VHH binders against Nicotine blue oxidoreductase (nboR). Designs and how they scored, part 28

Target 1, 204 residues: Nicotine blue oxidoreductase (nboR), of Paenarthrobacter nicotinovorans (Arthrobacter nicotinovorans) (q93nf6)
Amino acid sequence: MGDTDLPCVTGVLLAAGAGKRLGRGPKALLPYRGRTLVEDAAETMLVGGCHEVVIVLGANAQAVCARANLEPYRIVVNHDWSSGMGSSYLAGDAAAHTKNHILVALVDQPGLSVTTVGRLLVSHRPGRISSAAYSSLDSPRVLRRGHPMVIDAGLRPAVASTVSGDAGARVFLRQKPWLVDLIDCSDESTGEDVDTVEQMYRLL
Key: E = the ipSAE of ESMFold2; O = the ipSAE of OpenDDE; V2 = 0.75 times the mean of E and O plus 0.25 times the DockQ between their complexes.

## First folded at step 14 (VHH; framework vhh_enristomig)

Design p8 (from n6 with G104D; at its last look DockQ between E and O 0.66; V2 from the best seeds 0.00; counts 0 for: pae O 3.1 > 2)
Fold by ESMFold2, look of step 14:
Order: structure tokens, then C-alpha cells, then sequence
Structure p8 (fold): chain B 204 residues (1-204), chain A 123 residues (1-123)
């Protein structure tokens, strides 16, 4: 019973976007839960059980590093961020030790929790992708995959080879859905989930 | 005004062929990846095919070898050539623009434009 260890996992936080669609600067610096989004997400990944967190920055990387406290984490700057999020994924993947699984999270998904990270890590099975999944409002019995995702170390080369910057890992997942385990991270809430979304919109 | 308008659906015998079109307007078509999706009655929406802005093509396993996606950037039009059609291909087919600049990279976020086009493969 006392032999429960979490797998060796590198958290990969994709935070390279410029935020041009919102027109408010880099999303990594938006306020959330008393800190920036990037600080909150990275801390959540580490506390949830990742052995380390790699933060992939791109647009305004210098400004993000100057204004967020990222000292506990490893920073990778993707200078090709404008080619698409595929290049940011590849940069984060390359920074992780080859034998580690990776847990991929996006900075602009502020609903990440320590519980969700931990659930994915304990649920992960070798040779597979474990995806946080959420009920849709119009089909509450149907889970749809989302983030974060754990990609088994053995699958990392195949995912990376599919990623081209203009296709992304979506295509790998769409072509090989049998490799994906959906991990239910939907909880019935008396209002906290709506408050989290409401806070995000109010801050944006 | 951004629009995607599907056409070319109809009734077809098993083993037959159809070509679907998706006319795009209101955006720089050549800069975006586009997908086809389909939805049969009582089923979840299902990804069919994807073409990148650079022309790379990808297919769901269930249609690989039978369907061909293509694009004509001069006409702002996406195509799906369907052959060897089966009853299980009966569905409403939708085209969708991929929004990859600011979105969850692993999610199936698509813009679905218009009503779709119905393909019915007769028993």
C-alpha cells in the first residue's frame, strides 16, 4: 500500500501565444487566482505531481520572465512561435528527458487544478495518452477530450513526427483515437465552475 | 462576414461516388486549415478529414483510401471526393475552419458554417 509513486513526468506548459485575438498582451500575464496565469498553471502542475515544469514562451518572452516569478521552473523560448503551437509543443517535448512522460497544459485554460493533474498522473497507463475530459452542456453523458494530457514516453516520438506546425497533435489524436484514455474531470458543482469561468471573463 | 457553405450532397447507391464542395468567403482561405466532419442521426459528430493551409491531408481510418480532401485556393473552395460509399457514410457533412492561433491545440475546435449537406447512401 505504501508503494504508490507517481510516474516520472515533465510538465510542459505551452505559453508562447501573443494574445493578438484578445488584444491584451500575452495571456501568460493575465491575472488569475492572485498571480499570473503562467505562475498559477506552473505551480499547479508541480504541486499536482510533475517532477519538473518546462514553460514554453514565445511572444514577449522577456516581458513574461521579467513580470512573473518563474524561478522554480525551466524556461524554453520558442523563437518560431508564430509558425503555430506545433513548434511550441516540439520545443517543450525536446526539453523533457527522453524517458519521461510529459503532461501538456495550456496557459489559457485557467480551470487547471491540482486534483486534475494528480488524477491524470495516477490514471496513466503505459503506451497510451491520458486526457482530461469534460462533459458537454448539451450532452452531459458524453466526455470530450481536453487538457491537460499525459503522453507516454514511448509515444512521444510518434506524436512529434506527426506534428508539423500546420497540423498539430490534433491530427495524431484524430487518426488514432484508440490510444486515448478519457479521464473524467467533470465534477458537479454548486457554482464554483461557473465562478471560475466568470472570473476569467471578468479579468479579460 | 465569415462563411462556409457546403453543397454537393444527395442520394447515392452503395459503391457510388459524390463530390462535396465547401465555398469559403470573408477570410483569407489559403491561410487556414479546414476539416470535414459528419454527423449521423443519434451519433456524435465525427471527424472525417483535414487539409492544412500548406496542403497536407489527413483522414479518419474509416474513410482512408475512399475519400480525398482537396482545396482550390484560387476559388476559395474545399472539396471532399467520396467513393466506394457505404450505408455507414450516411450523414450530414460539415466543413469547418480550424482556429489554431489562440486555441487549445489538442481540442476539436471547429467553426461549423451553414446547415451542412446531407449524404444518403441507399440500403
Amino acid sequence: as target 1 above (204 residues)
Amino acid sequence: EVQLLESGGGEVQPGGSLRLSCAASGFTFSSYAISWYRQAPGKQREWVSYISSGGSTYYAESVKGRFTISRDNAKNTLYLQMSSLRAEDTAVYYCAREDEEYRDWFSDYFDIWGQGTLVTVKP
Scores: ipSAE 0.331, ipTM 0.668, lowest interface PAE 2.9, mean pLDDT 80
Fold by OpenDDE, look of step 14:
Structure p8 (fold): chain B 204 residues (1-204), chain A 123 residues (1-123)
Amino acid sequence: as target 1 above (204 residues)
Amino acid sequence: EVQLLESGGGEVQPGGSLRLSCAASGFTFSSYAISWYRQAPGKQREWVSYISSGGSTYYAESVKGRFTISRDNAKNTLYLQMSSLRAEDTAVYYCAREDEEYRDWFSDYFDIWGQGTLVTVKP
């Protein structure tokens, strides 16, 4: 690989949650576009330009593997999923090659699109974090940080170091906002995740 | 009913100190991480400090060394000790509870906010 070769990007799909709020099992298995959220999200990441996709499972990992077609993707099971998303992130991060950037996405964000993924990858600058950003109807001029986001390979260790125990990557992002580039994706989605029953019904 | 209620705000001179409190009710306080935020006039709300359920603390660069976040689980109360106050610290200060069901480790995800308490730093 010549010095001009760009690092690869590993998609990390976080899908380890139990989905307790919805009461319908893991969010990963919610129906969406004739398949499941996890299948749709993973495919979107791959088609969007990720070189590979790592799916981090946890709660109900066996059920998800049994019911969803995840053959094209790399599966990592986080046995410490109950500790929070941090441990899942770390599991996904550890599965990615050290030289790769990672694109982190959440399974419960059905608004994820091929265009959004592509936009982030093309817009990513070395040594930075590229985050999808969304405006709201109430504040159309204000962009808020959301998912997905690309973390530069060089920053992965530093980010990971803040993701331990009770700490999360959000702390890193708060402390070093100058490292974060917001990429406007308001035209693709609102950035909302499926956390309420009402949101779930919108998908059905 | 789940509630957060801030208090302790007021007027103080530059270089002075002030302690804010956030009283929690309606939930198991010790199980939640909580943050302080502030919003200055004409500015966006900004993160100030964070304390996890386990007691880990983090601070914005602008307040490091000057502010101290702490919690008393027995009293269901969050504190923010502010020292060496500056004019730029003038803001309404809010406490916010992190969502227990869904923790977003990449973004702010707080489900409950207090009404805020005003801190004014002026000569």
Scores: ipSAE 0.030, ipTM 0.443, lowest interface PAE 3.1, mean pLDDT 85
ESMFold2 (binder alone), look of step 14: mean pLDDT 81; pTM 0.815

## First folded at step 15 (VHH; framework vhh_enristomig)

Design q1 (at its last look DockQ between E and O 0.59; V2 from the best seeds 0.00; counts 0 for: unsure alone 64.7 < 65)
Fold by ESMFold2, look of step 15:
Formats: C-alpha cells, sequence, structure tokens
Structure q1 (fold): chain B 204 residues (1-204), chain A 122 residues (1-122)
C-alpha cells in the first residue's frame, strides 16, 4: 500500500474531557503504554496512516500541553468543551483541510490500534462512512459500530450539520445506515469493549 | 436507582394509534437525550426515534410521518405517539438513555427500560 494509493486523512482526536468520572484529572494524561493516553492515541493514528493528527483539547488544555509531548501534532483548544462532544467534534472538523477525509477517535475509547486505523483507511470507499465494528464472544455473528470512524470528505458537511443540531454523529448514522460500512476489527480489540474502558483506567 | 419504565403498549387494529410513555427516575432527565427502540420477534433491536435534551427530534425512515417523540421534563417522562400503525410495527418498544460521550457515534447505551409490547393485529 503506497502513499499514492492511500486517501489523505486528517486524524481528529477528541481529548477535551475533564476525566471527572475517574477522579484522576484529565483523561488525556492517564498513563498508557509508558506514555500518556493522548500521546499513544495520537501516535497510533499517525503511524496507522493519517496524514496529520489534530488533537482537540478543552478541560485542562494547559496542563495537558505542559505534561505531554504533542509537538508532532496540531492542537486545537475548544473553550466550549463543557457544552458536549459536539463542540469538540466541530472544532476538530473545522481544523481539517476540506478535501481530506477525517478519522475520528476518542482518547479514552477502545479499538484504536495501528492495524485498525490502517484497515479502515485501506477499506474506505468514496462517499461513505467507514466504521470499525466489533463483536463479542457472546454474539460473534453481530457487529456493532465502534471506534474509530472515517468520515468521507464529501460527507463532512452533512455530519457537521447534524452535530450542530445537537444530535451527535449517532443520529446521522442511524438515519443513513446505507452510507455506513462496518469494518470488522474484532481481532484487534485485545479483549476490551466499550463497557470495560473505565475498568482499565481504574487500575492505573 | 436509575430506572426507565415503559408503558402504554397493547393490541390495536391496523391504522390505529397508541401512545407509549417512558417514566424516568434516578437521574437528571432533562440533561439527557433519549431514544425509542423496538424489537420484533426474531429480529435485531431497531432504532425508532431520538429526542435531544434540547428537544430536537429525529426518526427512522420507517416511522417518519407516523410517529412523534416528545418529552415532558417536569414529569421526567418520554412519549412516543404512534399513528397509522401497521403489522410490521408489532414489537417490544424500549426507551434508552443516550450516553453523550461513549455513545456519540458508537453503538453504546448504559440504561434500557424493560419494554412494552405493541401488537398490531394482522
Amino acid sequence: as target 1 above (204 residues)
Amino acid sequence: EVQLLESGGGEVQPGGSLRLSCAASGFTFSSYAISWYRQAPGKQREWVSYISSGGSTYYAESVKGRFTISRDNAKNTLYLQMSSLRAEDTAVYYCAREDEYRGWFSDYFDIWGQGTLVTVKP
């Protein structure tokens, strides 16, 4: 897979949360794989094939920038972070070049690996959403949309419009399921699922 | 304890109407988006409708124009007004609290109701 064959993709890493649920300060600074969670996630996106990574910070942005090495990445500070995830998404979307697809990841959600990112980028088709999807051992025949997700450049305005209407990306996906390709990434889950992410961080 | 309790299901003739209710307790109802889902026998659970905390409403294509979602934040109650009912609307209907962060684009919910059965006679 050469550079000419890969789509131009901006990674958009949503890392604005305060981490209040865990009581450890900003989630972006949680230890993970010998670094901070934000450093690991951003490098994973870049190494996996994103042309660049935009990191959206909010709560404690100053502390995050002081304690994490984010020099390779572009930083956007969302001062409206408390209004919800939609404002962080819109800030990251606005920072990405309009011609690029975006790969959206949340800093503390499972499924983000170099292999998963690469698989999504290779599988992506024009005019569509490519969503990593996972099954459980209990339901191996059933894939559920998960994390991360690629939004085609041509769909970015429509997704942003839905997000601005306070519905979140989930409503766009539910109303237009024919635009969504589920990409099976169950082999890359490391045994995690969405319900267990907080358990991982409680032990750190 | 956080709870969602559906009610208002029953048997109805084709073309008829029903109104479902979902009573919420144990959380700040007005701060959450809520959805209706349904599951017909032998089928996967299917999204029906969504209402944001701010009152914006969205519908699956299969029910648009026939169903209306609404909320009464003072009573912590979600509603689904169903009209022009068809046999394919027969299902157990669930309300589900949306998680703004973990379910922002993933299939994730932290709370479901027990469901209420709607039967539309053949």
Scores: ipSAE 0.546, ipTM 0.797, lowest interface PAE 1.6, mean pLDDT 84
Fold by OpenDDE, look of step 17:
Structure q1 (fold): chain B 204 residues (1-204), chain A 122 residues (1-122)
Amino acid sequence: as target 1 above (204 residues)
Amino acid sequence: EVQLLESGGGEVQPGGSLRLSCAASGFTFSSYAISWYRQAPGKQREWVSYISSGGSTYYAESVKGRFTISRDNAKNTLYLQMSSLRAEDTAVYYCAREDEYRGWFSDYFDIWGQGTLVTVKP
């Protein structure tokens, strides 16, 4: 079976937000592990097994490009970033080859690890969506859908068709939960985003 | 105290209409997306409808064309107008606050109402 028959996976890193909640500039440029969140996340995706990484920038694209080393990655600027994450997703989706699966992640999710990415890619089933899932301390036996997720190439058009504004892919996932496979990643992270100053300080 | 409180449930005949309300308090209502969920006896909770902080609306396929979600930010109230009700719509209906920025792919609902019962029967 020639290597040519296995679908590739494009990492799509969504980093187009303005980071208004933190008031410290774009989340993409927040310091993390001796570099920036965007650099760390992108590298994690690549090392984790994505064949390429597309970084979707927006509000602070110029600043991010100037301050972060993003040479190894493909950059897409979403000029409609203010309309919501949906437009950023669509921009990233459009940048990926039609035959590729996409692994979608958010820049403000520092819990992303090489292991998580690898686990999702290895566990991915054709025609399905593979989502990282996390349990909470309060409900250790209940897995909740989190980030990142792998969308099968065949499902990308359908997902894209439901994405509008700021709702993102969650609508599709809610409409068709039977297509989603939860991959337990509770051992790697809590699945929480950095959205508060306190959370940011924990990363420093 | 942050809370959501559903109301408007009751008994209705098939084909009938009902309007549910979800009153929010203790937080900036306009800054949050909110969803309706429902749970029928012996069944899992299912997503019904979603409205973003920006006012975008979405629906489960089972209710599309029959239900309408809306919000009045001035009144801190979410609504679900239900029409052409069916027996399978019988459930406890919940509203849930969602932080739409906490995990674009995840269902992060941090506050739930107590629910209001809708019964569709002849």
Scores: ipSAE 0.489, ipTM 0.779, lowest interface PAE 1.1, mean pLDDT 88
ESMFold2 (binder alone), look of step 15: mean pLDDT 80; pTM 0.804
OpenDDE, look of step 15: ipSAE 0.469; ipTM 0.768
ESMFold2, look of step 17: ipSAE 0.474; ipTM 0.766
ESMFold2 (binder alone), look of step 17: mean pLDDT 79; pTM 0.800

Design q2 (at its last look DockQ between E and O 0.33; V2 from the best seeds 0.00; counts 0 for: pae E 9.4 > 2)
Fold by OpenDDE, look of step 15:
Structure q2 (fold): chain B 204 residues (1-204), chain A 122 residues (1-122)
Amino acid sequence: as target 1 above (204 residues)
Amino acid sequence: EVQLLESGGGEVQPGGSLRLSCAASGFTFSSYAISWYRQAPGKQREWVSYISSGGSTYYAESVKGRFTISRDNAKNTLYLQMSSLRAEDTAVYYCAREGDYRGWFSDYFDIWGQGTLVTVKP
């Protein structure tokens, strides 16, 4: 494996939630494109250019492993998943090599595409955070940061230190907005999460 | 109607203190995280402070140690206690409700107040 001078990128797929809002089990196992959301997202990350993919499971981890084909990926089970997404992020972050950047994605964002992943990886600048950004129909001139997000290896410890509960990395991003590069991905997705049954059906 | 209403702004001397309030109505206040923002003349709006529904607090580096965010769920009110005020703190201060998490990394504020002006001058 040639010493590629370029740092590797570990995809971190957060899929530890119980999916209580949808009432149909874990979001990870929702059908999507003839597969499951977790399979689709993980493959997208890998094909998009991540060197490896770490899937963080939690709620119903056993069921997810049994029903989804996750063989190509590294699985991390967050036993503290009920504490919030922060603990899942930390679990995923800890599983990635310290020298790697991480590309963090959420399983409930079916709009994730190979193009988006590739765009972020190519656009990523050292020492920075690269965030997919999306405009809305209501505000076409305003880009809002969304998922996925690439966190530089050097910033991972600092980001991790700010992660608490459900606040995620938002606080860090707010504290240091100058570190964040917005990468326009409005052409690929709306950046919306699948949070409602209605949204799910639109994707089916 | 969902609403946030800021109050408590005014003129204060450098080194002085001021307490801002943000009154919430039309929603379950205790279930939402809320942030303070400010916008100085000719500058971009900047994040000041955040308090989660659980009471966790965070601050911008520029105000850390000087400002204190708090909430009274019984009164549906958010507070910002400002001390050791500086000229650079002059701004219109806004409270903003964080909407449902559309993303772990994303900022989504669905409700904003009208703002209250804080002027720090000798």
Scores: ipSAE 0.279, ipTM 0.665, lowest interface PAE 1.6, mean pLDDT 87
Fold by ESMFold2, look of step 15:
Structure q2 (fold): chain B 204 residues (1-204), chain A 122 residues (1-122)
Amino acid sequence: as target 1 above (204 residues)
Amino acid sequence: EVQLLESGGGEVQPGGSLRLSCAASGFTFSSYAISWYRQAPGKQREWVSYISSGGSTYYAESVKGRFTISRDNAKNTLYLQMSSLRAEDTAVYYCAREGDYRGWFSDYFDIWGQGTLVTVKP
């Protein structure tokens, strides 16, 4: 499949968090594979097939831009980051051209792979949401929705209308679960966040 | 000891009814959203129904109008009332607790029951 057969997709990387739960500063700057999390995730999205990557920053945006090389990407600063992740989603959604699908990823989900991004883009069907989904050796019978997630251009207004505080796309997905395709990516990642000091050891 | 335990499964004729229960223990049941899932032989597990901590209900299209999810927070119990059962409803039914919020898109179901079998016979 060539470039003309790939969906037109804007990668939206949500990286606005303050990192207070980790006690180590913004999650975007955590070390990962010799770079920062934000650099690794954004490159992965771009190499995986997104037409462009929009990075949504908030807390410590100046520090992140000063310490990470983000030249290849578009930066959106969400000054309402403290109201919750929903405002960061809306800022990234608004930055994407209305005819494009968006691929949404969270910076605090280490282990995002080029293969996962590519699989979602190739598998995506019009009018639907394509969600990476994971099971682990601890729960091999359970496939959990996770990230990244492709939201079809036609669904973007409906998803946006349900977003508030930290209740983001979760509300939409619960209201209209028939629109979600789960794409098994268990071979690439567990999908777990880096939300505790113990989980941070995965980055060392 | 955090636990979910399904019961109420069994054999039923087409058009019949069953009520499944999911008994919760070891956590504050009223604070969590809970789902029912099912898995037919040889098929992937699929979502059936969801009830929020506040009592809002949602259903898969294939069961809408036939199944009713409810919760009794005083008894720490989730229910699924199934009516007008069909052969395609034959499956092992699981209840699952939505985990603590971990991220914006993370629908993390962190506690699952062992399942209860529903068989709809001809």
Scores: ipSAE 0.011, ipTM 0.207, lowest interface PAE 9.4, mean pLDDT 79
ESMFold2 (binder alone), look of step 15: mean pLDDT 81; pTM 0.811

Design q3 (at its last look DockQ between E and O 0.45; V2 from the best seeds 0.00; counts 0 for: pae E 2.1 > 2)
Fold by OpenDDE, look of step 15:
Structure q3 (fold): chain B 204 residues (1-204), chain A 122 residues (1-122)
Amino acid sequence: as target 1 above (204 residues)
Amino acid sequence: EVQLLESGGGEVQPGGSLRLSCAASGFTFSSYAISWYRQAPGKQREWVSYISSGGSTYYAESVKGRFTISRDNAKNTLYLQMSSLRAEDTAVYYCAREDEDYGWFSDYFDIWGQGTLVTVKP
């Protein structure tokens, strides 16, 4: 069967944070499902349908590489990780082939599932951004965009040009909300991050 | 009680200027990013401007060069200086607190003000 003309998708896992808030080292190395968050997330992305996974490390990159099994994945070290998530995104984006879409995920979102990844990839429309969306208990009728997010190859340069500091891709998304398709993933997760010790313990 | 309260709205002529304020209370103002939104009659709410906890500023294309967002952490107040106002700027303006930790690509606003009306007409 001939090379499907379908664009490839590179998973970009952002895991460069120091995890200072939790005081337990980098979030990437937090235990989850008998392994580490970074291992679990990366595997989920591959199994979910990404063609490859780029893991962006930063804080304690050496320790993460030493303690986690990351052999199946491409590793990119963002030396400017302290400047914010924007630099990590750019590093990951730069590592992906220019013709590929990217599926961007955060390591501190343990709710990432194979189903969510698959759903986004199947639902993705050319020239658009596909975002996982979640409803909250307080607002069950309102979908809010979250992670992960698929960015079309054609939009990657434009998104990258707006990424600075701690804003991430928020600015681009807010400037061009019509490009964003919300994919309901409320059945898979709440979309919440692991930011507190209490949240961490709930996952253990 | 955590609260945002907008003020400074009013009627202004095209080409005029107006400064909006958003007073914050009940939380550590300096630790949060805040955005301005607006909603015109019969239209959807749209993003206007964003200022990070670190002081980085961003604008919608429609207001870039005309509006300036700023914050005074000592006064727990967010500002929106509007200049060269146009009829299409007529809207209720809202400030919203953002949780920067929720995600780098998502919008999470947990607190909204009640809004202040800006009317631009001859």
Scores: ipSAE 0.436, ipTM 0.754, lowest interface PAE 1.3, mean pLDDT 88
Fold by ESMFold2, look of step 15:
Structure q3 (fold): chain B 204 residues (1-204), chain A 122 residues (1-122)
Amino acid sequence: as target 1 above (204 residues)
Amino acid sequence: EVQLLESGGGEVQPGGSLRLSCAASGFTFSSYAISWYRQAPGKQREWVSYISSGGSTYYAESVKGRFTISRDNAKNTLYLQMSSLRAEDTAVYYCAREDEDYGWFSDYFDIWGQGTLVTVKP
């Protein structure tokens, strides 16, 4: 890959949720790595090789835009955010050029790194889904799907069809596991969800 | 206390039918997606079916056309109607509450039932 350009990919950062698990407002504004979580994630996606980043906002979109510097990125406000993550995904997917792959990340799933994004983009094969995957010290030979995930441009309509309504991409992945390449990213992060963000936030 | 409790398992002949129930308590059932999983002896737990909070249904390819997931929000109960049962359907069946936001493309469940055994006689 050395001298070859990375594939044309739109980063889609889903940041519209209300933070139901924590019982708090949007996690997009939580401090992380010296910035807000949304700023860190979006910059990571762009520097890691996405051609552009689309940020999907919903809950407290005005507050997020007022407090975070999102000028380098495209903003989509999903007014239907309360119906679930599927509507946010579809809004971000619709904003991406139809010929591009999309790299999807959730703002409340920290541990995104430039190396992880780059590894996914370099490893991606046409017609497939490339998912970051992680193991733990207790189960070092067992990889589990995590974030982020690259969805090939050719698969975007099928994923969108499955997501329409409220199902999320997880159902597509469960129905078609043979289309999924797991890319080992255990050396970069554990892929832990909100518990890591919650613990860091409460130390502040 | 948030709980999911499966019932309706039992022994059945090949080609037979069973209806599993998953009774939910301690949370607003209508606000959550729920999945059925199963685990055969010596195998990893595998996904069977999913129903969203909005009622959209999805199935693993191995059960599509034979199993039907449904929910009754007034009774806080999830169902799995199983038909045309085969020996390979023998497993403990579990229901699991989905986190639609945090587990959108990762598998994440915060509440599991203890399971109900389905045995399809050879």
Scores: ipSAE 0.390, ipTM 0.715, lowest interface PAE 2.1, mean pLDDT 81
ESMFold2 (binder alone), look of step 15: mean pLDDT 79; pTM 0.794

Design q4 (from m5 with R97K; at its last look DockQ between E and O 0.45; V2 from the best seeds 0.00; counts 0 for: pae O 2.9 > 2, unsure alone 63.4 < 65)
Fold by OpenDDE, look of step 15:
Structure q4 (fold): chain B 204 residues (1-204), chain A 123 residues (1-123)
Amino acid sequence: as target 1 above (204 residues)
Amino acid sequence: EVQLLESGGGEVQPGGSLRLSCAASGFTFSSYAISWYRQAPGKQREWVSYISSGGSTYYAESVKGRFTISRDNAKNTLYLQMSSLRAEDTAVYYCAKEDEDYRGWFSDYFDIWGQGTLVTVKP
């Protein structure tokens, strides 16, 4: 029975940030599409084809759990969230089965769509990293690497070993750019993070 | 106007040392990660070193143990201390500012580049 055990993909949603810049509480709880950013992102990942979704929370974990419906998802609390996004990534990575690929997304990227997730999963090549890529109005011919990103199970240990502080997996990607496949998702989003109040209002 | 200006390049013998500087202006220097890149003749631009806004440092394998990246936020200046220089280190060295629009955890784009400074290591 050739169980072509296609490797499963664990969605890892990083939502551990305090959202200090916006002053409106944790980004995870920002309203979006009639629910919260964290709910929307997690559902998108699941519907998009992830086998399971791990949500990594941080300092605002209690509030997020109290206010958002996260029952369908696995919750991991990163108690070291203040050290940077790296610790949150590591927490999420550790929660995923060692044989699974991980699809890593950020909660502050509301442009995440089911189509984008599906596109990455279908396009993913073994032994590689698949990154959503977006063009900008200023550079329509240039694809820029963004979120989400699929990391092959075989590369997860190597990526994890480079993760530290606020730099995260950037170091690995810089060191081994040839491992990264850019998947054009410009038709779905701009790939921009919600980091400003202006950006937030555009989403409301 | 946002600007980066590299300096400190020159000719050096193998095994020698050189310190590069990158002067930043027109933006809040302390809030951005900055990288060094280099481009050798006939080769593609390659990443050399990275320093986050928080001060975390990283290096390409080819320069690890030999190069040291640092920043002085008070002076809005990035540094690259190079030691044990090799012929293969010959390149134009560029500093690059992290793109404001792409500050994601996995993003690796820089929007501002300096004009570069030439480092020549003679065999």
Scores: ipSAE 0.033, ipTM 0.421, lowest interface PAE 2.9, mean pLDDT 85
Fold by ESMFold2, look of step 15:
Structure q4 (fold): chain B 204 residues (1-204), chain A 123 residues (1-123)
Amino acid sequence: as target 1 above (204 residues)
Amino acid sequence: EVQLLESGGGEVQPGGSLRLSCAASGFTFSSYAISWYRQAPGKQREWVSYISSGGSTYYAESVKGRFTISRDNAKNTLYLQMSSLRAEDTAVYYCAKEDEDYRGWFSDYFDIWGQGTLVTVKP
């Protein structure tokens, strides 16, 4: 393909979690590279090529908005955040223009990079899902689907229907693996979240 | 502490049936979704079926209509009823506790796997 234009994409940053496993409050407010994790992730998505970024907040949304400079971004507060990640995804999906693709990222993935975002956007093919994928020490020859992930505008209704139906996006992807392009991003990150004390080294 | 134990594997003729069980302990079984996976020799692990904590069921296209996942929350046990078995169903079958937090929503992260039970469908 000779088309080098970036797709029209809304970044959807899922940042609604309470941070219970870390015991340090909302993960969105964890310090990272001189600012909060949410500020760093959102800027990375925008600089990487998203046309706009929608940040989905939930737990402690007031504290996050008070402590982080989120003025450049659109904010959606999901008051149903405790029901699980599905409600946060649906809130972010609903905020994005129907004709746009969405790039979905999680706030607690500190290895998110401009390079990864750009790679996904350049690699994306119409009618498909483009997923960052990672190998790990435990499975060094096998790529695992991870985040961020680009969901084509045409697939958004089907993914949303599956998420609403009690299954989460992972079941849609498992049922239709032929729709998913795995984009190797192992050079940028292991794809692991910050969930434990041992994983906090990723915030240095 | 947390454990998943598969059983019920064995040899079966093509077109036959087999019922797998997965006994769970050390966590609140009824609060979690659980999946079956399988791995044929030399191939990557493949998702087979999923049952939510609320009992909703989902299947890979390759097994839809032939396999039935179910759970008995009173006995902390997951089942896979396999029918119309084919040679390509030969694999080690694993149960896995689904991660309902951020980590598992996109990726196939699991913190607990069973040891597996072998199913062999004769040529």
Scores: ipSAE 0.367, ipTM 0.699, lowest interface PAE 2.4, mean pLDDT 82
ESMFold2 (binder alone), look of step 15: mean pLDDT 78; pTM 0.781

